# VH-VL binders against Arf guanine nucleotide exchange factor SYT1 (SYT1): the designs that were tried, part 6

Target 1, 216 residues: Arf guanine nucleotide exchange factor SYT1 (SYT1), of Saccharomyces cerevisiae (q06836r405to620)
Amino acid sequence: SRRSSSIVNALSSFVNLRSSSLSSSRQQHLQQQQQLQQKLDVSLEDLPPVPAPEFSDSCKDFLIKLAPYGKFIGIILTEKDDEFKKNCLNYLLTNCFEFKNDPLDIALRKLLMFLELPKETQQIDRLIMAFSFAYYKAQKSYSKKKGIECPWSNADQVYFIAFSLLMLHTDYFNPNNKSKMTKHDFVDLVHNDKYSGGNEIPMAVLTYFYENVTAK

## First folded at step 4 (VH-VL)

Design e7 (from u6 with light chain L96F; framework fv_umesolerbart)
Fold by ESMFold2-Fast, scan of step 4:
Structure e7 (fold): chain C 216 residues (1-216), chain A 123 residues (1-123), chain B 107 residues (1-107)
Amino acid sequence: as target 1 above (216 residues)
Amino acid sequence: EVQLVESGGDLVQPGGSLRLSCAASGFTFSSYSMNWVRQAPGKGLEWVSFISSSGSTIYYADSVKGRFTISRDNAKKSLYLQMTSLRAEDTAVYYCARDYDFWSGYYRAFDIWGQGTLVTVSS
Amino acid sequence: EIVMTQSPATLSVSPGERATLSCRASQSVSSNLAWYQQKPGQAPRRLIYGASTRATGIPARFSGSGSGTEFTLTISSLQSEDFAIYYCQQYNNWPFTFGGGTKVEIK
């Protein structure tokens, strides 16, 4: 429904993933994510025209206005190099998603189940960079609370691995690609990248990412 | 509460075969990669084999490649090591050890070890 | 494979004194290094992972440091229960490899 209270509820339901992050098993977590995604299946043709932010809007105010756009919010907020929309995206990813207890591949899947991946390279970069910052911040806070070492050195390292996982998925599931990237190729490519900190990730962790991304 | 219990260690003749088992309890076994580590009497620790949480990725130490096979049954919460063509140098206490938990996202090395099971290869 | 070298092989110390154990990797393992304690007849116990993070329940007197190829385990005020063999282990590359161990014994 397009009713204003229903629209606000749709945004809350779409991005409130706290309950699913409490799941103890991978199968249970994925099932919960699928159930949440199905409740928010919206067609573009059913949506009103995208509003421009008003001068007095806070990030929260504008996100409420974007509630009926559901899956398209990521595309809308990354369309231009715009500080207000960048701040709104950061607000969304920090306050409406729960990543603290998620491995990176699950967190990335969670993001992409609720926000459609843009097609333009610059927009993908903005979305995944904002995600990586929010994820790193959540992991750092969680690690500090639990008294354990954060496995991530910085947000740029998270970005590199997240983008590598997106490229792996695209390569592996492209029907036109007859020569798929092997586990050995992926692990070596990522683990040999000293500039982006891929060499700091244990090979067992990279092996897990390959297995999970390539599984159907 | 969280436990790994090995079994199957025995006296075996050179060239023989033996299957070791490791039973897990108190945690979600299917979320963890697992390892076998051995220790010869009076000597240090030697890594033997790795298996990923799904079972699809396996690695072996060069000393056991082609002779040992690691496997797991997530429904039964059990890890296995099938040993063939046993040699005197394989005489050791064999430990199973819990490794990476993908749910946590943190690699914490081997945090839980079994008590060990003794394999003696002698004529 | 990555060779892990521990020194000294045996360290004789008195209770209350500091013990410093070294572990060297033949090539960089970043911070992907763990320390284990083993007492006679017992399974190894994880003390440190990520080169410097104490495992849950491990006393503050145990500390780890280092990165790349040079690592140190320090026991700041040795207690009677700390006399054991200590192993370092890299988990950066396969095969995983352990050091030869350092035996900490009463002087």
Scores: ipSAE 0.053, ipTM 0.639, lowest interface PAE 7.4, mean pLDDT 84

